# Ledger of designs, part 20: VH-VL binders against Uncharacterized FAD-binding protein C1783.01

Target 1, 263 residues: Uncharacterized FAD-binding protein C1783.01, of Schizosaccharomyces pombe (q9us28r162to424)
Amino acid sequence: YGIFAAPILDVRVLTNPGAVKRTYNLCLDISKYPLLEGKDWKIGGSFGIMPPNSDAEVLHLAHLLKIPQHELYVTKVLRTNGGRWPTIWGEDKPRCLYTSLYHIFKWCSDFISKPPTKSLIRLLAEHTLNPVEKSVLLALSDFRQDESYCRICTQSCVTLPDILEAFPSCHPPVDHLISALPQLMPRWYSISNDPSLANKRLEMAFTVQEYHSPNGQSRTGICTGFLEDLALAFLKARHDGSLANKKFTVPMFRGVQQNPFAK
Key: E = the ipSAE of ESMFold2; O = the ipSAE of ESMFold2 at other seeds; V2 = 0.75 times the mean of E and O plus 0.25 times the DockQ between their complexes.

## First folded at step 7 (VH-VL; framework fv_ozuriftamab)

Design f6 (from o08 with heavy chain Y100Q; at its last look DockQ between E and O 0.01; V2 from the best seeds 0.00; counts 0 for: pae O 15.4 > 2, placed apart)
Fold by ESMFold2, look of step 7:
Structure f6 (fold): chain C 263 residues (1-263), chain A 122 residues (1-122), chain B 106 residues (1-106)
Amino acid sequence: as target 1 above (263 residues)
Amino acid sequence: EVQLVQSGAEVKKPGESLRISCKGSGYTFTEYYMHWVRQAPGQGLEWMGGISPNSGGTGYNQKFKGRVTISADKSISTAYLQWSSLKASDTAMYYCARSQDLGYEQSWFDPWGQGTLVTVSS
Amino acid sequence: AIQLTQSPSSLSASVGDRVTITCSATQSLSYMHWYLQKPGQSPQLLIYLGSDRASGVPDRFSGSGSGTDFTLKISRVEAEDVGVYYCMQSLQYPWTFGQGTKVEIK
C-alpha cells in the first residue's frame, strides 16, 4: 500500500466562538483511492494519516545541525543501523537508502512529537565539546535515575531542536542522529458511521492537540497541527475565491479491517 | 455585493427591552460567524460576542455575558442582539461584523454593518 | 485577556509622508489584523493575517511583525487615509482591539 493524497472537498469549523478547544471536520474525496482486490470501505473502519514535519521545522533542524541548504536537498546514500525504513511496515534492519536529508527529516523522522530518548541524549552528550554542557546531557541520559529526565524532558515537552538550541557545543554526526531518531508514525482515525462513504467521500473530525514549550509558547501536535494548517489554508482559499488554483490533500491510507462478518 | 444591513437607531429609557438586527446578503449566511462590536461615544472598539448561525452556538465577552443575548434566524439570514433591561451605560454604537468560520488567529471582520446607535436616557 | 497597545495614540502627517503605527501585545501572536475607521463610518478591514491586504486596499499599506510587536505602514499617506486605525488579535477570546491611532492630515 502506498500513501494516498486525498483531496479536501470541504472544511467546517465545529467549535463556537469562545471555545477553548478547536475542532474541525474534513470531507475527503476517496473516489480515486486504489483499493486492493476484494477490499472495501467499511462503516466503523479506520484510516491512517501520515503527517509530515513542516518545512519550517525541517529547515530549523538543519540550521541547528549546521547543514547547508544545498546539502540538505542532495540525494545520496544514507546508512541506518536499524529501524523500519522507508515505511513503518518495512523490516527492522540496517539499510542503505538513496534519498535526501530533506526527505528523511520531512517524512521519516520524528523529532517534534516526542521528547528525545535517553539513548539519543547519550549520543548528543558524546558529541558535545563544552564540559559543562556534556555533564548536563550525561545526567539527563543517566539510566540509573529518571528524576532529571522526567522533570526536564518529559514534563516540559522538550524536543530535539530545544536541546540543540540549549547546548550549542553539541555537534552530532547526522548519520548517527538519523539512526537514533524514532520514525514518524501514522495517526489513526475512525471512519464515522456516515452514509457519505457510499458517495465516495470520507468525513472525519479532529481536535487540535496543544501543549506548551519550555519557554511557555503554545505548540500543536504534529498530526492535528498539520491538519489544522491545511484546514485554515483551505478556508482562506475558499474565502479569497482561489480554491480552483490550489490543491489541498491529506496523505492517508486505509486501515486493515479485521471483521469476518463485515465481508 | 456582500452587505450587512442593521436596524435603525433606537432611543430608549432605562429598564426597557430592545432587540436590534443585522441582515446579511450576498453570501451564504450559515458559512460565516456573526459578531457584535460595541463603540461607546468617543471610545474604541470592544468585541461583545458572536454566533455560529449554522449551529446556533454562541460565545460572549465575559463583560457582557448575562446582559445581552445573541441569536440568529438563518431562514432570513438575520442576527440579533437583545437586552432584557437596558441601562444608561448601554448607550453606544453597535456594529455587526462577519468573520470567516476559521480557527483562532485566522479570524477577522469583513464586512461590518453600518452600525446601530442606541441611546438610553431618562 | 490579551491587551493591545498602539503607538502613537495620534499623529498628524502631510500628504506623501510615511506613517508607521505599532501594536504591542501582552503575549506572543502569529498574526495581527488591522482596520481603518474613517470619520463617520464603520471600520473597514485593511490587513489580515499580519501582512495580507484586504480586497481593494492599495499596496501603500503594509503589515509586518511577529511575537509581541506588530507594525502597520503607509508608504505615502493620502488625504483619504484620515481616521482611526485599530489592531486586533483573534488568538484568544475575548478578541481585543488596540485603543486606536488617530491619523490626521496637516
Scores: ipSAE 0.000, ipTM 0.446, lowest interface PAE 15.3, mean pLDDT 81
Fold by ESMFold2 at other seeds, look of step 7:
Formats: C-alpha cells, sequence, structure tokens
Structure f6 (fold): chain C 263 residues (1-263), chain A 122 residues (1-122), chain B 106 residues (1-106)
C-alpha cells in the first residue's frame, strides 16, 4: 500500500485549445515501482492516483476554522478513533499519528469533492451559535427528509468551506471535524499501454472535471485539477528550456482492489 | 552545487541564549523544507523538527518542543535554530538538512550541512 | 513513534568482503532511506526510496526490502566505506533513524 511518486516523462495536450473540455496524456516512469512478488503491470489494468488538496484550499479552510498559521503546521500527536491509514487500504483501527493539521487537510481529508454528510452537518449545527443559522443546519441534517439536502448540498455542489462561509457563527472543534470528514479517495485510471513492454512507462489520459460553486465560481475536481497543474507546469518548463532542472511527480499506486466481486 | 553552510562552533554556559544558522545555496530555497537533526557526542541521529521556508510553518519532535525555535528568513535563504536557555544536555552537533515532503514515506535528507558543534558547560 | 533497529550494531570487515546491514521497523513501510556518516563528517545520503542510489554513490551499494525488514548491502567493501550507517523512515512524524551500524575496515 505505499504511494509511489512517479516521475512525469512527457505531457501531450489531446484536445484543441479553446475546447470546452481539456484533455491531456501523461507518460509516467514506473521503473522504480515496488511490485509485489510475482505481480506485474498489464495493459487494460488500472492504477490509482492519490491527489492532495491544493495549498490554497487548505489555507482557506484553516482561515475559516480560525487556525493560526503557526498551529496549522505544528507536528503533534493526533489520536483517531478509526479509519484506514496511511491509505484507504490500511487497517480500520484507532491510531496515534504524529502529524500536522496541514498534512491531514492536504493529503487525508476530503472537504472539497463531496458534499458534507448529514452527520457532518449535524456536528456543525451543534457548534453554531446563531439560532437562525442553527435551525437551517438542523433542517439540512434532518434524516426524515432528503429533498432540501439533495437540492442544496448535492445538486448545488456545496462544500464544507461554503457552509462555513455561509454560517459565520459555526465554530466546530477541529478534532471533531477531522474525525467526521471522509478520507480523500484515490481516483482510478486505466493503463493505455503495456508498461512491461514499454520500458516501464505508463500512459494515461485525463479530462479536467469542472463544476460551479453556489457563488458561480468555476472549480476543478481535486485530482484532475492537480494533474492539470502538473501538466501545465511541465509544458511551461519544456517550453522555457528548464525541464532538466525540475522534477514533476504523480503520487500513484498499482490497482489492488478493482474488482468489487473478488474475494 | 547545492550547498548548506552552517554557522561556526559555539561554546556557551547554561542559561544563555543561542541562535545558529544554515544558509542554502545552489537551489530555490523556498521550494524545499529545512530540518534540524541533533547528534549528541558519541550518539546517533535524532530529528528535531523542520520548517517550510515559503510559508514559515514549523513542526517539532515533541522531545524538543518548547526547548527550541525553528525559523527561516527566505530573503537571505537562511534557516535558524534557537534556544532561549541552554542546558548542558544541549551539548551536541547540530545539522541542517534539506528535504522534499511528498508524503507517504517519500522524503529524505539531501544535502546535509557541515554541522555546528554547540558546547554548553561552565 | 516508529522504531528502527539495525543489525549488527558494529562489524569489522576486510577489503573486498560482502557486508550486509539490516533495519527492522515496528510498522510496515514501503521505503527505507540510508545514510553514511564517515569519521569526522556529516551524514550523506546513500540510498533513498528503498533502492535508488544518491548521486555519486557507487553501484556496490544496494538497498532492498519491504514490510518490516530492509537491507543495505555492500558487495565488495572498500577502505573508504568506514563509518556509521543509518536507516531512516519518513512514513510518520517524528521521522526516526536506526541506532546506527559502525563499519570498520581491518
Amino acid sequence: as target 1 above (263 residues)
Amino acid sequence: EVQLVQSGAEVKKPGESLRISCKGSGYTFTEYYMHWVRQAPGQGLEWMGGISPNSGGTGYNQKFKGRVTISADKSISTAYLQWSSLKASDTAMYYCARSQDLGYEQSWFDPWGQGTLVTVSS
Amino acid sequence: AIQLTQSPSSLSASVGDRVTITCSATQSLSYMHWYLQKPGQSPQLLIYLGSDRASGVPDRFSGSGSGTDFTLKISRVEAEDVGVYYCMQSLQYPWTFGQGTKVEIK
């Protein structure tokens, strides 16, 4: 279950400039990937990418939670009451972790790609001082109705930061919030070549996923936004002649749980 | 040609303050993390903590939290390790070391500074 | 904190010998990083990400292993290989080193 930092060997833009969708091809160096025993790569197989949240999104969340920048980066003991660590395939058990809130928000917590759960909204309501704001949050978390939750949270692409901005009297304890947030999930991609025959190179294509926030601002998906940022930085470095002095890597791992019906 | 150059050896008495430095050159200082590693006389290596020079964020080994302050001045590509009140047990060699933190076991130290010997005795 | 235990704690070898140093972890890891501290010098990177040699490191040095057991090998030791070897993990803060393996050349 380790995450491998695969170097980017090449980037190709697959769609015309100005198209509504932006699609790229990445060529990754997997020659150093630690394969289990007799396992090998195969064409048509899959792999996962573990995308981090952007620093901008982490810092914005920390601001909304009133976490001073110094305390955000402090390494401390974090005790969990469950969850799988360091990846989604780790054992689901309580742990003591020596890490920072920054690392947790950067690599581990999904506060952007999925709407807050009703359980999380209930936690937020319990720590909201303004009675009108609290009543709205309680209604959104009400298990007896789904229409308001679906319309407001899921269909409108509402995120935890959006709720914290809309409900300024909401001040949840950070430890409780981290325990209630889902873990960042890998995003799965198909291998389009045979890496065992292609000098341990892996090719993949991705399309940038875009959506709009309730405020009408354009947002990218966590993984494809991360990959596009890397792709554009690589292309710029190639154009500027600085590519040899830079390294671009993708955190990835070989697919090990692709078949939901396998034992 | 990446190089970390540390300040010179220090001889101090218990209770005195001290700040030692580590200047990076040959790379973009703000693109990497800087760490401090302690080696007591005749002993092994012990990670003390680190800093992101870009953001100023720090992390500490709990053993040293409250005993030292790690800081950086990115305008002069320099990281610092500071004590407000030295103890005799602070006698050690102190190294700075550069890393990337890519998460999930993918960080290592390269290069290391030459070391700063701090001697605390009366 | 993840503890790393090296074996042996020290050894004496002749030039040309094969040297094996092991590092055992209290938790499962994918990668180990290895450093050499020559007498009177700062530590220097030998192996990173389990098996990658740092720049300028001869091919007689190799790293292997996964899970809890990791190995550094010197296929034919030279006089310049004297010093203390350290393994290091970066899975979990605080980052930790093994206690060191002192290698002397007869």
Scores: ipSAE 0.000, ipTM 0.435, lowest interface PAE 15.4, mean pLDDT 82
ESMFold2 (binder alone), look of step 7: mean pLDDT 93; pTM 0.959

## First folded at step 9 (VH-VL; framework fv_ozuriftamab)

Design g1 (from o08 with heavy chain E31Y, light chain Q92R; at its last look DockQ between E and O 0.84; V2 from the best seeds 0.00; counts 0 for: pae E 8.4 > 2)
Fold by ESMFold2 at other seeds, look of step 9:
Order: structure tokens, then sequence, then C-alpha cells
Structure g1 (fold): chain C 263 residues (1-263), chain A 122 residues (1-122), chain B 106 residues (1-106)
């Protein structure tokens, strides 16, 4: 199965005036989704959305890693000896991939939604020149106790860019970093409408997830932030009358249908 | 053209009920929020609350919650502000105003209704 | 609630004068919205998203600022600019307005 670019047919703002959280509904066109024969969309089933990192976050990471802009977009050949990366469900096999660092950071690597692992922090410490900075990173990665790690990394929603910004003498090799970063994972949603009765349209609601960075600025979760940006762009285009000239899509795919008697 | 037309001025006694209206035209009514804003005599503007005509969901400034009810009838593109029991302190000009919530501080009122003067006196 | 304080509370200007109105917020904002209420009229949108002029608003009106301090300027005031000017924030509910700045023409 591949990723389908589902057109957005409509956006509704569900947020009531005075609400503390922002909530939206998206109506997606799944009429051209390539279903295998004998399979269909069922109420109670699931679908996944593959949210990319924002361009701003990718460019910021590239800046912190000292990657020149022209090298960020250069197509490279990447050979693997096995595993499923960059796929989630693909076979465990060697691959020859034609891709760029931009594509890897945009679509494949999760450097925002999860705190860096102790293993990743250890890698960063091993490539840190300033001995004071290195000793702090070694303490955070200490497997013998978790108090500092939990307080600083887990509770404060610290990300890899936050670490690189705080520790300017840290210069990890990019290929080691890519190998150590978690894979971007889909976010799963339940099908709450019957698409066969709704002319092959899929409705989904989401609430924006917010966090506070160490700098005190608010930021959103990868998937709900991505979806909100699309929703707001759609709404702006509808307001200014340019909607017919623009195309808004959500990268999605059909998941396991959670009814054992469904087709 | 986009217009909000409000019902006419009202003179009431304390304890009476009242419903005032705001009719929108020249736009898709359910795409925008409708809000009510109060202006007491000689004073500034206060947001009272609003409604999403599409969902029927409402929100209120805590100062007015329980004192007023906001509703809408999308079939006639009309929003309402209603009191079950007026007080003398409810004497004010009441405006409806349309907003389009674009998130992240990107919401403003355009247009406004002409206002409905409500006078509550014995 | 986010409180907005305007300065001055009132002013008197001659036609052609430059008028400056400030709005200070109790919390950091990215955008301020501005309204003009002419005598006997409802408020009307003047500036939105900090610096964008509403339809039909002349270019003598400009908005600027960020953080906690925002400014509305009239580069050359005209007789029809009489009224009360309000700033407004939409970051947090309840949405709030400044207390108003009354502008009179001599």
Amino acid sequence: as target 1 above (263 residues)
Amino acid sequence: EVQLVQSGAEVKKPGESLRISCKGSGYTFTYYYMHWVRQAPGQGLEWMGGISPNSGGTGYNQKFKGRVTISADKSISTAYLQWSSLKASDTAMYYCARSYDLGYEQSWFDPWGQGTLVTVSS
Amino acid sequence: AIQLTQSPSSLSASVGDRVTITCSATQSLSYMHWYLQKPGQSPQLLIYLGSDRASGVPDRFSGSGSGTDFTLKISRVEAEDVGVYYCMQSLRYPWTFGQGTKVEIK
C-alpha cells in the first residue's frame, strides 16, 4: 500500500468561542483511493496520516548541523543492508534509495515529537568538544540513574534542536545522527462516518496538541500542527476567493479495519 | 455586500425577558462566527460571547455567563442574544460582529451591526 | 484576561497633524487589531493583523509594533477621522479591547 494524497473538500472550525483548545474537522475525498478488490472502508476502521516535519524545523536543524543549503537538497544514493527503514510495513530487505538530506529530515526522521534518547545523547556527548558541555551531556545519558534525564528531557519536552542550540560545540556526523534518530510514525484516526453513504468522503476531527519549548515559546505536535496549517490555509483561500486555484491534500492511507467481520 | 442588520431599540423593566437579533447577508453565514459586544453608556467595548452557526457551539465571557443566551437560526442567517431577566445594569448598546477564526491571534471583527440600544428602567 | 491600555485617553488635533496612539498589553502578542468608532456609529475595522489596512482604509493609517507595545498612526489627520479608536487582542479568550482613545479635531 502506498501513501494517498487525499484532497481536502471542506474545513469546519469546531472550536467554540472561549474554548481553551483548538479543534477542527476535515472532510477528505477518498473516492480515488486505490482499494484492493474485496476491501472497503468500514465504520470503526482506521486510517493513518503521515505528517512531515515543517520546512522551518528542517531548515533550523540543517543550520544547527552546519549543512550548507545546496548540500541539503542534493540527491544521494543511500544503500541499506536490511531493515524496513524508511518504510513502516515494508519487507526487511536491502534497499537502494535516491533521496536527499532534506527528504530524510522532512519525511523520515522524528526529531521534534519525542525527547532524545539517552543513546542519542551519548552520541552527542561523544562528538562534543567543550569539556563542560560534554560532561553535562554524559550526565544526562547516564544509564545508572534517570532523575536528571526525566526532569530535563522528558518533563520539559526537550528536542534534538534544543540540545544542539544549548551545546554549540556538539558536532555529530550527520550519517550517525540519521541512524540514531527515530523514524517518523503515522498518527492513527478512527473512521467515524460511513464513506459509502457519504459519497466516498472521510470526516476526521482533531484537537491541536501544544507544548512549551525551553525558550518559553509554544509549539504544536507534528501531526496536529501540520493539519492545522493546512486547515488555516484552506480557510484563508476560501475567505479571499482563491480556493479554486489551490490544492490542499493530506497524505494518508487505509489502516486495519477493526471489525473482524468486515470485508 | 456583507451586512449585519440588528433589531430595533428596546425599552424594558427590570425582571423582563428580551431577545434581540442580528441578521447577516451577503456572505455564507455558517462560515463565520457571530459575536456580541456590549458598550455601556459612555464606556468602552466588552466582548460578551459568540456562536459558531455551523455547529451551534457557544462561548461566553464569564462576566455574562448564565445571564444571557446566544443562539442562531442558520436557515434565516440570524443570531440572537437573549436575557431571561433584565437588570438596570444591562442598559447599553449591543453590537453583533462577525469574525473568521484563523487561529494564533488572527481573528478580528468585520463587519459590525448597527447596534441595538437596550434601556432597562422602571 | 489580557489587559490593553491605550495612551493617550484623548487628544485634540488640527487637520494635517500626525496622530500617534499606543496600546500596551499585559502579555506578549504578535498582532493587534484596531477599530474606529465615529460619532454616532458602530465600530469599524481599521487595521488587522498588526499592519494590514481594512478595505477602503486610506494609507495615512498605519499600524506597527510587537511584544507588548503597539502603535496606530495617522500621518495627516482629516476632519472625518474624529472618533474613538480601540485596540483589540485575539490571543486569549475573553477577547479584550483597550479603553479607547478619543480623537477630536480642533
Scores: ipSAE 0.039, ipTM 0.578, lowest interface PAE 7.7, mean pLDDT 83
Fold by ESMFold2, look of step 9:
Structure g1 (fold): chain C 263 residues (1-263), chain A 122 residues (1-122), chain B 106 residues (1-106)
Amino acid sequence: as target 1 above (263 residues)
Amino acid sequence: EVQLVQSGAEVKKPGESLRISCKGSGYTFTYYYMHWVRQAPGQGLEWMGGISPNSGGTGYNQKFKGRVTISADKSISTAYLQWSSLKASDTAMYYCARSYDLGYEQSWFDPWGQGTLVTVSS
Amino acid sequence: AIQLTQSPSSLSASVGDRVTITCSATQSLSYMHWYLQKPGQSPQLLIYLGSDRASGVPDRFSGSGSGTDFTLKISRVEAEDVGVYYCMQSLRYPWTFGQGTKVEIK
């Protein structure tokens, strides 16, 4: 399975007046999806979406890591300790990748949706010059002491950018950081229709997931935020009459069909 | 050209029923929300409620909930505001207005209908 | 419900004057929308999403602000600008309008 760039054919806003949550329906063109012989789409089946990080988040991380913007886009050798690079379908093994830091941060690394692991925090501590900052990071990374880590990192929804902002003397090598970050994983959605009976069109609904940062600011989930940005751009282009001049695609792939009914 | 054309002025007695209409043209009716806004004589604007013509889902300002019914017929691109029993206090100008919902906070009214004056007196 | 309070409630301006209308909200907002209701007409959109001008609205109209305080400015008022100006929020249902600012041209 490769990642397929499915064109968006239609967007409908499902949010009713008075609703707290925002909900959308997407109609995707899967007519060119490369199906294996004898396989087809089924209603109630699943598919995965590979959400990228936003450019704003990638540039913000690069700024915090002191990476000049021109260096961010340079193709270079990047080494990993394992994982299924560059896609989830690859072999789980160490690799040398010939790509850019931008591509890795945009499509491959999850630095927003999960709190930093204790091993990542230890890496950060090892590269922190200020002794007060270093001692805090060492305490958070202590495998024998979970209370501080759980309260601060998991319960407060702390991310890698939050740590880098709070600890300005922390300067980890980027290659080590990339090896320590989790891989950006797909998000799974149910197919709302039978695409084999609907001219190879796939319909799906999603609700925007919102979270609170340590400052109480609202943040959206990576995948539903990405999908909402696409949906709104599509709707704006339709409103402006510019839809034919723009291309909107969702990076997706077919999943295993496990639950054909709503039970 | 996008237009919202409302039904004509109404003069009614208390206790009578009434349905006023708003027909949209020049755009895809089911892509946008339709809302009703009330302006009592000499007063400001007050949102009454709205409908998604695609799903038929409605939401109401609590002040008007149970007093009016909002509906739409997407086959003729028309939204409705309906009372089962009018009161003299229902005398007002009623506007329909289209919204393009771009998410939280990001909804505004464009265009507005010309208004339907409803007068309820004994 | 979020209340919006406009200031002033009315004003008189000469052609060419700079006019400033404020709208204060009881809750923090990211965006304010503005409408003009000319005498005998339905409201019309002027400014949406805080600062974006609606199609056909002259550049003498501008919107600004954040948090609880928002401003509509007319850099040089013209005779056609007479009417009642309303701010509106769409953060929380019920959506609400300010009480209006009546602008008269002398």
Scores: ipSAE 0.012, ipTM 0.546, lowest interface PAE 8.4, mean pLDDT 83
ESMFold2 (binder alone), look of step 9: mean pLDDT 93; pTM 0.951

Design g2 (from o08 with heavy chain E31W, light chain Q92R; at its last look DockQ between E and O 0.50; V2 from the best seeds 0.00; counts 0 for: pae E 9.5 > 2)
Fold by ESMFold2, look of step 9:
Structure g2 (fold): chain C 263 residues (1-263), chain A 122 residues (1-122), chain B 106 residues (1-106)
Amino acid sequence: as target 1 above (263 residues)
Amino acid sequence: EVQLVQSGAEVKKPGESLRISCKGSGYTFTWYYMHWVRQAPGQGLEWMGGISPNSGGTGYNQKFKGRVTISADKSISTAYLQWSSLKASDTAMYYCARSYDLGYEQSWFDPWGQGTLVTVSS
Amino acid sequence: AIQLTQSPSSLSASVGDRVTITCSATQSLSYMHWYLQKPGQSPQLLIYLGSDRASGVPDRFSGSGSGTDFTLKISRVEAEDVGVYYCMQSLRYPWTFGQGTKVEIK
């Protein structure tokens, strides 16, 4: 279950002029993918992409948590009280990780695509100094009433950074915060071509998922935003004639839940 | 060198048809979208619409939808802008422009054609 | 449609002056694209993706901004910089340009 850095061989923009949504096709080189004995790529099977958070989001979160930018990259002991660290395939147990906060926020923690849980909001309330701010967070975490939570956190697409901005007296311990955050999960795509017939190339199409934050700013989904950034960088390099000097890869892996019609 | 070369200036009467062309060279024609931009005399720039030369898919500014037709012939790397019935208000400079990327914020025009002046007078 | 408003509508500058052109949008954007149309010529790309210079564009040109306010700066204007400058958004169709800023060198 290792992550393979699949080189991008080609990008095509599928979006028609005037379309509301943006759609791209990626051609990936899977010729060097380390397949398990007796396994091969099949039409109708699946693969996962493991998208990182953007550096901008990681730096923003670090700023909100009062972590100096240079300390983000220092390898140190980080303690968790559970989770499948450092990847989603490990055992769910407490750990002492020897890594950087940058690596955890970049590759391992989902603080953007999922609304904060009531449990996370309770943790934030416990570490909020201003009594007015604390009372708001306690109300949002109240298990008796889900309507305010659903309207504010889920329907308005509120993220952990949004809460930290709105509640400046909230100073949670980073180790507790990391333990309470969901881990980044892969996004699944269907294999639409036969890679053995296409010289070990995998074609995939994706549509950029957009939504609006509470302050009205447009945001993209983590995976399709990441893929779009790669696609645009590839297209820029092709336009500039610099493709040979650039490396564009997609972190991917073959899916374990295969299309039941593929044998 | 990437170039867009447009057909020559036209003088027409109201009601006449017209097709102007834009030939791309020095690049893979089907990798990029082609657009048409209008500039009335002494005025600013106005996007009219565009085409994917590979698929033939088109999109139009609502102002011009149904009034012009955008097409392309990828075998000769040429895009077209066509009117069935010209009006005096169609007097303008018309540019073709290649878009590097068609994302909603991440598309820009480079290069532009030299322009085709269309004059419509009775 | 997203409206783009440039300021100023025109200006007159001396060689060596610093020039600032602003572009305000009616909706939030991440990127602005900028073009220069020199007298008697077709438009030419200056800045794309907010701050990237097109090939052959001198480093005296810079773009910045986010949200609804974007800026094109010329750190030291030269005589060849005369023309009309346009901002453009490509977030939402129809794609729109600002009304233009005419720059005269005197």
Scores: ipSAE 0.011, ipTM 0.525, lowest interface PAE 9.5, mean pLDDT 83
Fold by ESMFold2 at other seeds, look of step 9:
Structure g2 (fold): chain C 263 residues (1-263), chain A 122 residues (1-122), chain B 106 residues (1-106)
Amino acid sequence: as target 1 above (263 residues)
Amino acid sequence: EVQLVQSGAEVKKPGESLRISCKGSGYTFTWYYMHWVRQAPGQGLEWMGGISPNSGGTGYNQKFKGRVTISADKSISTAYLQWSSLKASDTAMYYCARSYDLGYEQSWFDPWGQGTLVTVSS
Amino acid sequence: AIQLTQSPSSLSASVGDRVTITCSATQSLSYMHWYLQKPGQSPQLLIYLGSDRASGVPDRFSGSGSGTDFTLKISRVEAEDVGVYYCMQSLRYPWTFGQGTKVEIK
């Protein structure tokens, strides 16, 4: 299997007093990581983290798409036009999957970290009834010019939920939407220690990546935001004395000894 | 039962060096930041700087940068504030204070030490 | 640096009075922290995260506010409430305190 749920053993706040950005160190237990024969962890190597979308974002998207709660969690046959899910490393092809919409939105679809593609916006326009709303979406998806798209979608950090909120007459079919969304991809991190020499413990540092929308609200990157939420929950449990009753894990996998900063 | 105990009052002359201490007890020293706060006679409170005892990383209010050194010895749960050359204007009460600093606005000081009065006679 | 301005700078109250202290910030904040320094004592935490009372703080103390304006209230002042009250922000370094509000009883 490709994704390992590594327990968090410790969190250390690396942010010095006076620093502008927030930085943390995580210590992960990789003692039970299923290594292939003849493979081991190496200092200076890399690993990937598969960040999920938050439950709040998944539920918000489901609300915007008018998906009833019972339908969101029901396991059913879902058909895709491509992608590698349920495997990260499998073939990019259409599939017939037995899963829930919740699982797809939680773990597989990237509807937050990337601006909607022009092809996705065209799909949305095709399913928008209000003529004014439709004309705006068509203009954003126009492949002959990029000015409106870049200004509104990429520079403003617009997400699919933002578009659905702004265009209430837009009701795309969920199966078409899933097929058009990019796959949620891993984020790569460098191993800062030698876990084989450190009793199968992996240490990593991360800095929270923040972006500001045009209305001034702060947003975090999916992976560093997810990691910060885990770090803060761990630290709170440690402060409150409840740490022994809680479980904190990071979904991760071992990388290759090259380009440790690549996606 | 969490307690910060500071070293005793000091009377010094300008140009002398000084190190004052703050010992924490009743908690895990490396889980929290330690800060120093100054109160000049008849004045309010002023944050001087702080230290992460686990990493040794420090940060200073620009007003005091280069004037003082903050350090810690985590093996004895003790933080230090040090001057290499005191001035008469350094006469003040100095408090240590603990925070659970998460790198943004969810930090406060609890507890505070009893204070160390430093008098520098002109 | 974020400046905090308290009002009033000083007040005198009788036991049982309602006291209100304000703290205005030059920048928007989510939380204000409040300390009491009794005569001859070190500061002590009174209110944190805007409205949470520190351990052992009586319920006559309350904190409120958001944005740039924050308030500490004492619903019925007691003789032991004498001292200087300070607000503090921890949004941006350097962390800063208000100039203090001296409360005298009698």
Scores: ipSAE 0.012, ipTM 0.544, lowest interface PAE 8.6, mean pLDDT 83
ESMFold2 (binder alone), look of step 9: mean pLDDT 93; pTM 0.954

